# VH-VL binders against f4iux6r469to655: the designs that were tried, part 19

Target 1, 187 residues: f4iux6r469to655
Amino acid sequence: RLLQRLPGCVSRDLIDQLTVEYCYLNSKTNRKKLVKALFNVPRTSLELLAYYSRMVATLASCMKDIPSMLVQMLEDEFNSLVHKKDQMNIETKIRNIRFIGELCKFKIVPAGLVFSCLKACLDEFTHHNIDVACNLLETCGRFLYRSPETTLRMTNMLDILMRLKNVKNLDPRQSTLVENAYYLCKP
Short names: E, the ipSAE of ESMFold2; O, the ipSAE of ESMFold2 at other seeds; V2, 0.75 times the mean of E and O plus 0.25 times the DockQ between their complexes.

## First folded at step 4 (VH-VL)

Design n17 (framework fv_mosunetuzumab; at its last look DockQ between E and O 0.03; V2 from the best seeds 0.00; counts 0 for: pae O 18.9 > 2, placed apart)
Fold by ESMFold2 at other seeds, look of step 5:
Structure n17 (fold): chain C 187 residues (1-187), chain A 119 residues (1-119), chain B 112 residues (1-112)
Amino acid sequence: as target 1 above (187 residues)
Amino acid sequence: EVQLVQSGAEVKKPGASVKVSCKASGYTFTGYYIHWVRQAPGQGLEWIGWINPNSGYTKYNEKFKGRATLTADTSTSTAYLELSSLRSEDTAVYYCARDFYGSEWFDYWGQGTLVTVSS
Amino acid sequence: DIVMTQSPDSLAVSLGERATINCKSSQSVLYSSNNKNYLAWYQQKPGQPPKLLIYWASTRESGVPDRFSGSGSGTDFTLTISSLQAEDVAVYYCQQYYSTPTFGQGTKVEIK
């Protein structure tokens, strides 16, 4: 019922209204259903991720299992896919990493998880991992660069990224992706 | 409730083709890959291939390349396995299975479809 | 392809006793960057499809009884049933998902 409205929440006001209404349905079964619905956001609707992350952040203060379950599912998904090179996985990887990045900006995903994901992509800086790293940086890199607690670590990661771009023979599309991500974080 | 419901048993002659259906419900069909796995009588499990229902992209076990065709119909949330040039060693139970977000472990399986190939 | 070899092919265990099934992969299924073993275990009862028990070598799927546990790393893995029940009579398969999925040949568990 209320979960059918999730794809239509294309503004802050709409997701906030749904979030308030959802608080009246607070049960363990309903919380699990909500987490599954949030996790199953369509691959083509990435614009919803910020609003879904906002809902999770709002509910986190009173429904602590919602962020826990969602973050665990996203981490499991990342870990299962990070070394897989088959084209079947790229859309799922992008959805996954952007959701992780959005949740980080709302302080639901800890920065340590973001840096772990980024490190994994930089350790094998080829193929999908380049796209995944760049999407993560485009989503939350500037946030982490501006945060005093993470500025130094983010700076070091960005330096590694640019050195890898210069050493690896990236195709023009990926080279542009890396440059765009870098300067988005450090304008 | 996630469910994969397969079509009924088939009996075929050598050289014929068979098409097995797998209807999905309880989740976003285009968000998960569908794998096909078979099990000959008294034998273990053998992976056939996968389809991405969102893109139509497929991958096949080399053993079946050229004989197996995987398709999906997003309007009916149904995946299909077609196996051509059947022979007696193709007698098996054929399963569809959903993978966990491209991970290639299988959290839900269909009931299985027995295909018998006999002269 | 990564070959998965189970041992034994068949075992008989008294009710309430421990059953131990081994699985060996022809190459490591441990991915160093995430420190995860890409290994799953399935139970298949007669006339039924396989059912997921364990993934990441040791993580129990939701709804699976606590008597089932997985252990091991790299190339050597173990499924343990701590107190065998009548309903545990089945064939058990290991499966790697590090690369193209492959299954062990199965281990039949019976009551002695």
Scores: ipSAE 0.467, ipTM 0.814, lowest interface PAE 2.9, mean pLDDT 91
Fold by ESMFold2, look of step 5:
Structure n17 (fold): chain C 187 residues (1-187), chain A 119 residues (1-119), chain B 112 residues (1-112)
Amino acid sequence: as target 1 above (187 residues)
Amino acid sequence: EVQLVQSGAEVKKPGASVKVSCKASGYTFTGYYIHWVRQAPGQGLEWIGWINPNSGYTKYNEKFKGRATLTADTSTSTAYLELSSLRSEDTAVYYCARDFYGSEWFDYWGQGTLVTVSS
Amino acid sequence: DIVMTQSPDSLAVSLGERATINCKSSQSVLYSSNNKNYLAWYQQKPGQPPKLLIYWASTRESGVPDRFSGSGSGTDFTLTISSLQAEDVAVYYCQQYYSTPTFGQGTKVEIK
């Protein structure tokens, strides 16, 4: 019953209330059910990702397996899909990478994972990987650019992104996506 | 809890068709691909194809293209394999298996359906 | 298609001893961009479907005992059972998922 309320948590107060109520269901079975529900957020409901990430961050100190299971599932999903061109699944890739980016802002996903995902997209900067890279940057790029520990590496990645835009044959939509992502990180 | 429950054993003559069902429960059916894999008696595993239940898109092993048809019914959370023009070498246990968003490693398998093709 | 070849076809091991199964792919299953080996291992007991043991060549699936481990990279992979138990009697399959899925021919593990 509590998991049915997840799609309705469209505010900070609503997700915080559900998070408190879920603390009373602290069993391994219930924690697995929560992780599965969070992971399977509908691809059309990207606005929920920040709130779900907030819930995970709140639970992280007392339910360590929730963030660890969720991050492992998201990383496995990314790696499973990154090189597969026969998969008709751009919306799933976008949901995946935006969830990773939101969790990074809450310090649940380490920056190293974000940079690994971004590197993989830049190494094969074609097709869906352009959209995935831009969505990652839109989600957490400015956060990483402003963070002292990561600003140099983010700057280098943004420089690579713009060089690839200028030398690759991108269609106008993707060129605009790259420019928007770049200037969102470095206004 | 994730379950894939398949239809019962079938005995068919050469030239006939068979349709095997795979009913999923315990997860969001449209969120995962369903693969079909077969195993001839005493032999290894052979991949047949996959279906994305969300889109209806399919991919087939070329060996089976033209004879195998994969479908899914989202209202009943059921995937189907239909194999036509059956031959003796099609005698096998047929499994459905779930992959993780096109990853093609299989975390849950159905119990298997024995299809026997004999004169 | 990438051909997966296992060795040996059959293996007899005393209880509590180490069992080692080899798997070789005809092409590398390592994707350089993420440095991941697209290789899984399955256990199949008589009359049962395969059960996932290992993915990414070395990552154990949840609930799989610690005595199962996977290693290797590129084209050469190994499944190790560090201390064989009676319930480990089964056929073991490697499988690549770098491209169209293919399986090894299987290795039967028995108690000596």
Scores: ipSAE 0.205, ipTM 0.723, lowest interface PAE 4.5, mean pLDDT 89
Fold by ESMFold2-Fast, scan of step 4:
Structure n17 (fold): chain C 187 residues (1-187), chain A 119 residues (1-119), chain B 112 residues (1-112)
Amino acid sequence: as target 1 above (187 residues)
Amino acid sequence: EVQLVQSGAEVKKPGASVKVSCKASGYTFTGYYIHWVRQAPGQGLEWIGWINPNSGYTKYNEKFKGRATLTADTSTSTAYLELSSLRSEDTAVYYCARDFYGSEWFDYWGQGTLVTVSS
Amino acid sequence: DIVMTQSPDSLAVSLGERATINCKSSQSVLYSSNNKNYLAWYQQKPGQPPKLLIYWASTRESGVPDRFSGSGSGTDFTLTISSLQAEDVAVYYCQQYYSTPTFGQGTKVEIK
């Protein structure tokens, strides 16, 4: 019942209201059901990811297993797909990486995991991994670049990205994606 | 609570086709890929293919491409494997199995459907 | 396709003793960028479907007893049952998911 309302939570007020109501149904079984519902957000409903991340961040203070379970599922999904060149998985990869990025802005996903994901994409610089890396940077790159704790590592990763773009002689679409992501992080 | 329940045993003649169903319950059907894996009597496991119920996208093992067809009906949370041009070598238990949305390791399996192909 | 080869084909172990099953892949299933081995282990009891025991070569699936452990990297992997119980009599399969999924031929574990 409450979980049926998740797709309709397209504002901070709506997701916050649902989050409060969820606190009355606090059981281990219900927490697992919530995590599964959040993880199974439709691949095309990217606009919901920020609201779901806000919900997870709000619940994190009293229900630490919720963020832990969700982050583990997202990490497992990223690792299973990152080297696969199957075109049918691109929407799944993009939903995955954007969710990781949104959760990073709430400090639910540690910066180290984001850098690990970015490094994996840069180490195998395929067309899919370029799209994934650019989506990650668009989602949380500026947040990480502006944070004193992560500025140096982010700067290094952005430098590697631009170097790879120049060396690999990318097609115009991929080149533009990289440039847009880079300058979105660095004003 | 997660369950994959498959249709009953089938006996077919060579050249016929068979359609096996796999009804999912206890989770969001569109959130997980469904794979099909077969096991010939006394033999190991052989991967056939997967379907993403959310998109309808499918991927097949090259060995089965052209003979296997994977479909899914989201209104009934049911996945289907249709295998055509059956041969005696196709005699096997056919399993559906759920993966973690493209991970390709299988956390839940159906009980299996025995398909016997004999003349 | 990556070919998975298990050894031995069958193994007889006394109750309470250690069982060791080996799995070799024809090429590495280690992805160097994330340092993950794309390798799973399954248990299949007679008349039942396979059950996931281990993924990422060494990560135990929730609810799987700690007597089951996975180890190895690259092309050589091991499943260990530290103290065999009667309910562990089964065929065990390794599976790679680095490329299109392939399984080993299975190792049958029996009580002596």
Scores: ipSAE 0.510, ipTM 0.826, lowest interface PAE 2.5, mean pLDDT 90
ESMFold2 (binder alone), look of step 5: mean pLDDT 93; pTM 0.940
ESMFold2, look of step 7: ipSAE 0.158; ipTM 0.722
ESMFold2 (binder alone), look of step 7: mean pLDDT 93; pTM 0.941
ESMFold2 at other seeds, look of step 7: ipSAE 0.000; ipTM 0.435

Design u01 (framework fv_tiragolumab)
Fold by ESMFold2-Fast, scan of step 4:
Structure u01 (fold): chain C 187 residues (1-187), chain A 124 residues (1-124), chain B 113 residues (1-113)
Amino acid sequence: as target 1 above (187 residues)
Amino acid sequence: EVQLQQSGPGLVKPSQTLSLTCAISGDSVSSDSAAWNWIRQSPSRGLEWLGKTYYRSEWYNDYAVSVKGRITINPDTSKNQFSLQLNSVTPEDTAVFYCARGEYYDSEGPFDYWGQGTLVTVSS
Amino acid sequence: DIVMTQSPDSLAVSLGERATINCKSSQSVLYSSNNKNYLAWYQQKPGQPPNLLIYWASTRESGVPDRFSGSGSGTDFTLTISSLQAEDVAVYYCQQYYDTPYTFGPGTKVEIK
């Protein structure tokens, strides 16, 4: 039904139309189903995350449980995965952190949660945490750097990131990721 | 109420494949909030986690290093069950095997529902 | 792998008295970002699978009696049964779910004196 059309919403017009249609089917059960469908976006469909975040932002004014449920699920997933070093989890970690970042740009995810995620990665700056931190910064770092409320915190986090790049034994790929993320935030 | 019902042969010869099935009722094997685990228990090793399968847009599997390379955990969405295949068994694999439900991202705790257990003896 | 140890191996306690079981992990199972300890306690009676009692080190599972409580943080954890009942005779296991492979303690057998 309506939720089957989510993977095809590859434009602002398509996602906005689906969002309008969803408003006619508003019930607690349907809201839980929508949150599950959004959370289960495929790992290969990262291009959908901005559209899904737009939909959540549009629904947030009338259906406060949608953003709160989705944010809680993403935070729980981040906390479960950040300490795991297994290679097979990297795509799941990237999907998770990029969705958090996209929702942050709509102010659905509070900046404090983003800083907590970034700090967790910087506290153990090895393996996948390097990629996760860089993906988060590429997604919403410039937004946070340019916002008066978060500029100082972002500046401090970026300084820590560059210090860790210099003192950790990073390979050339990891060093390049860090530099690219840093300069994307602070050109 | 979630219930897990195990089935499979209780006797396997050395070098063969041990196969067990866990049938799920009261929940879906493709639930995005659940992970489906196999755990074994023996006097020598105690409780030992073997691996899990879970669905989140696609299927994932995690396996304990002690059995990695010999183990496969497969979901069957049409029958609402999941299975364990353990290859090249030895007498040291003799144990009571349990299937168990855990949360996918560990938010509510590790294993809240367990199957009844299956004693599997590996002998000639 | 994270190694779990328990003490004592066995414990005999009179009905109505307090039982205390200790669990230690080889590395911290406290995740600093959410301040949660990834530690659970299970009860196992003969012929039955383990039954979840406590998760997040101190959160009691639904339906578990108030006499069961968990405490501790980081690497050192305790399960307390404030007033032992006859039905509490069992083996108790701690388990970490901080990282895979998930690992269990060797168990503590609780008996009545």
Scores: ipSAE 0.006, ipTM 0.574, lowest interface PAE 10.7, mean pLDDT 87

Design u02 (framework fv_tiragolumab)
Fold by ESMFold2-Fast, scan of step 4:
Structure u02 (fold): chain C 187 residues (1-187), chain A 124 residues (1-124), chain B 113 residues (1-113)
Amino acid sequence: as target 1 above (187 residues)
Amino acid sequence: EVQLQQSGPGLVKPSQTLSLTCAISGDSVSSDSAAWNWIRQSPSRGLEWLGKTYYRSEWYNDYAVSVKGRITINPDTSKNQFSLQLNSVTPEDTAVFYCARGEYYDYSGPFDYWGQGTLVTVSS
Amino acid sequence: DIVMTQSPDSLAVSLGERATINCKSSQSVLYSSNNKNYLAWYQQKPGQPPNLLIYWASTRESGVPDRFSGSGSGTDFTLTISSLQAEDVAVYYCQQYYDTPYTFGPGTKVEIK
């Protein structure tokens, strides 16, 4: 029944309450069920991603397999989707990358994985990958840019992004999307 | 273990709709680590993937361009099965049809379990 | 679409001898970020569905004899049967699952000489 309440947890207080209750139901089966429920967030429910990430971060100290399983599933999903050009895949790609970005802000996803995802998108600078890269930067780019450990790598990635924008013939929407993402990270 | 059992008519007249079902045991049609595929095999085209249905918070479908617009692949969670409907069939659609499970993180392929196959002849 | 080709179309090999089947993809099926080749091999005997032998280009499916091995990367792949047995007479297909539509090779028929 707790998992049925997940989609309704649209505030910090509600997700924290559910997280506390979940701590009393710790079993291997229940942890797998929770990870599956979190991973299968609907493509249209992007507003839940920050709350789900907060729950994962809270549980990480006592239930180490929860973040480990979720991060692995998200990484595997990213790797399967980054080459696909189908319109139906764009919503799934955006949900995937935004969840990775939200988890990065809680240090559940390591910065190295975020940079690998960003590099993959820049290496294959397609319409979808531009949207994916920009969503990732909008979600966690400023966090990474402001962190001393990742500022240099972030600066290099942003420079590559801007160079690609300038040398490719992007339509006005894509050009604006790239510029907005760049200046969100580096105001 | 997973088993896939196919059922449906083996003879369909031109212009009609081909309908086949694939019953699943040993797994759930709504498993988020599986995709449920239809593949056909004919001497002229060889093995041809037609499409898949898979559950990820919501149901999704992917279809091969060659049959897009004529094909529907539909899950039935209450019966733990999925179906194929192919509209406006022609003799060129004569083939052995297979259902198959793909179970990897990209929601399809490789195909690790297959149904027994159904020979469908499109003839008047 | 990714086009798969196989060579030879048919192969006759004596019992106990090595059989080698080649598969080529029109574009790379290697995903560099995870270093996985999205390539599978299937065996099909008359009246039966295809049976999965190898996935990720070189990983043997559970229950498959160790005389079957897969190798290769990117666009060029090989299935090897180190010592052909009578029960290995079949058609063998390669398949890419890198992108939809998933595509199969035309098959290689293996017969006993």
Scores: ipSAE 0.005, ipTM 0.509, lowest interface PAE 13.2, mean pLDDT 86

Design u03 (framework fv_tiragolumab)
Fold by ESMFold2-Fast, scan of step 4:
Structure u03 (fold): chain C 187 residues (1-187), chain A 124 residues (1-124), chain B 113 residues (1-113)
Amino acid sequence: as target 1 above (187 residues)
Amino acid sequence: EVQLQQSGPGLVKPSQTLSLTCAISGDSVSSDSAAWNWIRQSPSRGLEWLGKTYYRSEWYNDYAVSVKGRITINPDTSKNQFSLQLNSVTPEDTAVFYCARGDYYDSSGYFDYWGQGTLVTVSS
Amino acid sequence: DIVMTQSPDSLAVSLGERATINCKSSQSVLYSSNNKNYLAWYQQKPGQPPNLLIYWASTRESGVPDRFSGSGSGTDFTLTISSLQAEDVAVYYCQQYYDTPYTFGPGTKVEIK
C-alpha cells in the first residue's frame, strides 16, 4: 500500500510525507519490506536515490535496523559486482555506487566503506570501474573532500585518480569523466 | 512470437572473414530487455559463447576473450537484425553457429530463443 | 573464466525411470544480493538448436513438462527427469550466466536403456 507510492516520491515534500506515514507502522515485517523496496529501486531511477536516502536517514533515529539492513545489502551487491566483467551490469553498478554515495552524505554509509569501494575501482582502473569511481566521486566526493576527517584521504585518492588518468591512455570520454569528477570534488 | 533466422555462407577459406546475419521477428533488436548473442558448437570445444550486442540507452558489445580482437557483432536497427564477423579464420573455427536471444534486463545470459544454426566449414 | 563440468558423460535409462544429471561450476554462481543462482539447463536433439528447459537453477521455462526439474545452489546443480519418455533422448547442457564469458558444460547424452 504505502510502498506503491514510493516510486512517485520525486520531491523532498513527497518523500517526507511518506516517511511520516511509515513511522506509524513500526513493525519488523514492515521494516524488512521497506528495505527490500528501497534496495530494489529500478537501475534507471537514479533520481529517486537522494529521496530514498533522505527517508532512510529520517527513519534511522527510531528504526536502526532499516539503515543497517540496506547498507549491508548494498555492500554485498558492490562486492559481487566489482568482480564481474559483464557489461550488462554497468547500470546496476552505477545505481549501487550512487546509492552508497547518497547514503554517505547523510552519514548512513560510513566514509570507510566509500573509500573501500573507491580503492577497489582504482586498483583495477579499467572498463566499468572508471565510470563507477567517477559516479561515486560526483555523488559524495566533494562532501568527503570538505570534511576535516576525510580531506586528507580524499586528497590522496584524487591524486591517485589523476596519476592513473595520466599513465593510462584513456579514450576522450573516460579522460573527460575523470577530469569532471576531479574538479567537482576539488574546484 | 520471437523468431531468429540465420543467413550466411557455409564455406569459408582459411585467413578470410566469416560473416553471418541473424534476422529478428517478433522483437526489436534495440529492445532494452534483451541481448543478442552468437554461440558456436564444435565437437572439440562444445558450446562456446562468442559475444553479444545490446541496447541500453546506447549500444554495448561484449566478447569472449578467446575471440577478442578478431570478432565484431553489430546491430542493424533498420533491418532488425544483427551480424557476426570473425576475421582470420582457421580450420579450428569450423562449427555450427547459432544466434540467440538473452531475455533479462539485469543480465541477459540465458537464451530463450535460438536461430536454426549455420554449419560453417573452414577449409581450402 | 567459470568452468562447467557435467557428470556422467552419457546415461542409459529405461523408459519411465528417473534420470539424474549433475553440473558443477568452478566458482559459485549464486548472487548474494538477489539470492539467485545464475544457472540454466538446455536440451539439444540432433539437427536442432539447444532448447531452454530451466533458468535460475530451478525455474521451468513455459511449455516444459513437469517431469523436468532443476535443483542445487552455489557450485553443485542437478537436472532430474522423473520419468524418462522416448522424446527425452537428447544431450543436456548446463550453462552459467553469472559472468562473461558465459560458459556451458560439456553435455550429458541421455539414451534409452
Scores: ipSAE 0.032, ipTM 0.647, lowest interface PAE 7.1, mean pLDDT 88

Design u04 (framework fv_tiragolumab)
Fold by ESMFold2-Fast, scan of step 4:
Structure u04 (fold): chain C 187 residues (1-187), chain A 124 residues (1-124), chain B 113 residues (1-113)
Amino acid sequence: as target 1 above (187 residues)
Amino acid sequence: EVQLQQSGPGLVKPSQTLSLTCAISGDSVSSDSAAWNWIRQSPSRGLEWLGKTYYRSEWYNDYAVSVKGRITINPDTSKNQFSLQLNSVTPEDTAVFYCARGEYYDSSGPFDYWGQGTLVTVSS
Amino acid sequence: DIVMTQSPDSLAVSLGERATINCKSSQSVLYSKNNKNYLAWYQQKPGQPPNLLIYWASTRESGVPDRFSGSGSGTDFTLTISSLQAEDVAVYYCQQYYDTPYTFGPGTKVEIK
């Protein structure tokens, strides 16, 4: 029942209300069902990711298995997608990485996982991985750049990104995408 | 029913650019459930995949390493078609060229609809 | 690149008899996450483009006669024509779509004995 309302939670007030109601109706079985529902967000519903991440962050203090299960599923998905060649599901890759980025802003996803994802994309600087890296940077790059614990590593990653852009002579779309992501992190 | 109709010259001189077009009916070139491929066939190399273009919110292209740097596959949404441009051709590029549709979201193979084929001879 | 090989190069089979064609890939085309084999079979007659027969190693394309079947997993695959008919005279190709570039076998020519 409650899970049927998730796709309609298109504001902070709506997701916060649902989160509060969930706290009174939860069980171990319901927590597994919630994680699956959050993970299976449609690839085209990127606007929901910030609200879902907020819900997970709110529940994390009382229900540690929710963030743990979701992060593991997202990491497993990223690893299967980034290393398998010939897949045209770029929208699934973008949904995955943006969810990771949103959860990073709530400190649910550790910065180390985000840097691992960035490094994987920079190590194989393909058309898809450029889009994935730029989406990740647009989502949480500024957050990581401003944090004292991650500022230096973010600076190094951004420098590598710009060097790859210049060395690889990207097409105008890819070049613009990289520049936009870079300056969004470091205005 | 999906149909692919090819057009282009059958004779090209060495060092020139080969240009072929594939017109689509019964589907949209910007369909997010399809990918649009070029394949060639010659007695010496057999069937050889050259590349694909596909639309997933933005246009993406993948090309075979063997032709990378000489090949461009370009969609035209207004005419519902896609084209192949192959630069600096040599006699080794002589082949029957096919366009083909891949129908799956996560992989463009297998190819369920093919154009009729265009024999391209590279000769002076 | 994934290299595809086929055996035999050609075979002659009497009408109504079984024809068997083998295909081997240089690396596994089985994807562990979805447990699918990224392998297809095509039929090509002179002057025509290849026609899709089988995909996912064993799924028959719509409109393809029941006598055609595919089997195998990982690196070793078989196309079987249970009762060869005159219209089945053609060259048959296997293809992997596990990784780009997509690659095809060299083909097996099937003729009536």
Scores: ipSAE 0.330, ipTM 0.744, lowest interface PAE 3.7, mean pLDDT 89

Design u05 (framework fv_tiragolumab)
Fold by ESMFold2-Fast, scan of step 4:
Structure u05 (fold): chain C 187 residues (1-187), chain A 124 residues (1-124), chain B 113 residues (1-113)
Amino acid sequence: as target 1 above (187 residues)
Amino acid sequence: EVQLQQSGPGLVKPSQTLSLTCAISGDSVSSDSAYWNWIRQSPSRGLEWLGKTYYRSEWYNDYAVSVKGRITINPDTSKNQFSLQLNSVTPEDTAVFYCARGEYYDSSGPFDYWGQGTLVTVSS
Amino acid sequence: DIVMTQSPDSLAVSLGERATINCKSSQSVLYSSNNKNYLAWYQQKPGQPPNLLIYWASTRESGVPDRFSGSGSGTDFTLTISSLQAEDVAVYYCQQYYDTPYTFGPGTKVEIK
């Protein structure tokens, strides 16, 4: 029953209430079920990602296997998708990378994984990977740019992104996406 | 209901361009629910996917790395067909060539309709 | 590239007996987000193009007899013909559509014993 309410948690109050209720139903089986439910968020429900990430962050101090399982599943999914060129995969790639970015802002996903994802996209600068990289930067790029521990690496990555934009013949949409992402990180 | 009919020369000289067409009936080449593929088959390499073309607000092409740089797959909306051009052919390109449809809404890759096949021999 | 392997390379089975063909992929073709295996099976008779039998590893294509069934997940897949008929003499191919380039197994030839 509790997991059936997850798609309706479209506010901080609603997700926090569900998180509290979940603490009373905690078991190893229920933690695995929760992780599966969070991971399988619909591709059209991107607005849920921040709330799901908040729930994971809240549970992380007491139920360390929840963030660990979810991060591993997201990393495995990213690695399986980053080379796919099929049109049908773009919405799934965007959901994946935005969830990674939201979890990074709660320090659930380590910065190293985010930089690894960004580098993979920059190394294979395809139409989908440009959109993926820009979505990642829009989600957590400013957070990483403003953190003393990651500012230098983020600056280097943003420089590479702008170099690739200028060297490659990007169409106007892609060029605008890159510029918007860059200046969102470094206003 | 969907039918794919292939045409093109069965003999091509080395270094020249192999050109085949696949005429579609029962569906539109610009259908946003389909992928239009070329596959070849030879005793030495078996079944080998070469590439696809598909319409999703604009035309896209995907090609196998093994033929990338030599291959072009082009739709022709006016004739409801799509073509294969393979440049700089060698005897190793000798194969039976098939066109095939993949279905977007259910899947990107299972090929539910195939052309009859065209044996192309690359020989002097 | 995802490499597809089939075993055995040829199989002789008596009419009415079970035929089992195995297919392995070099990496998983199970997509975790939708829990679907991107694997298809084809039948090819001499002089004909391949004919789609099974997709999503276990879903039978419309018009395909129920003696054909697919099973497996991830990297290991099986095509079973529960009671071989004369018309089933053909070469059978597995194919992954998880990622491009789409790749096929080398085929398994099924013959009557």
Scores: ipSAE 0.000, ipTM 0.475, lowest interface PAE 13.6, mean pLDDT 86

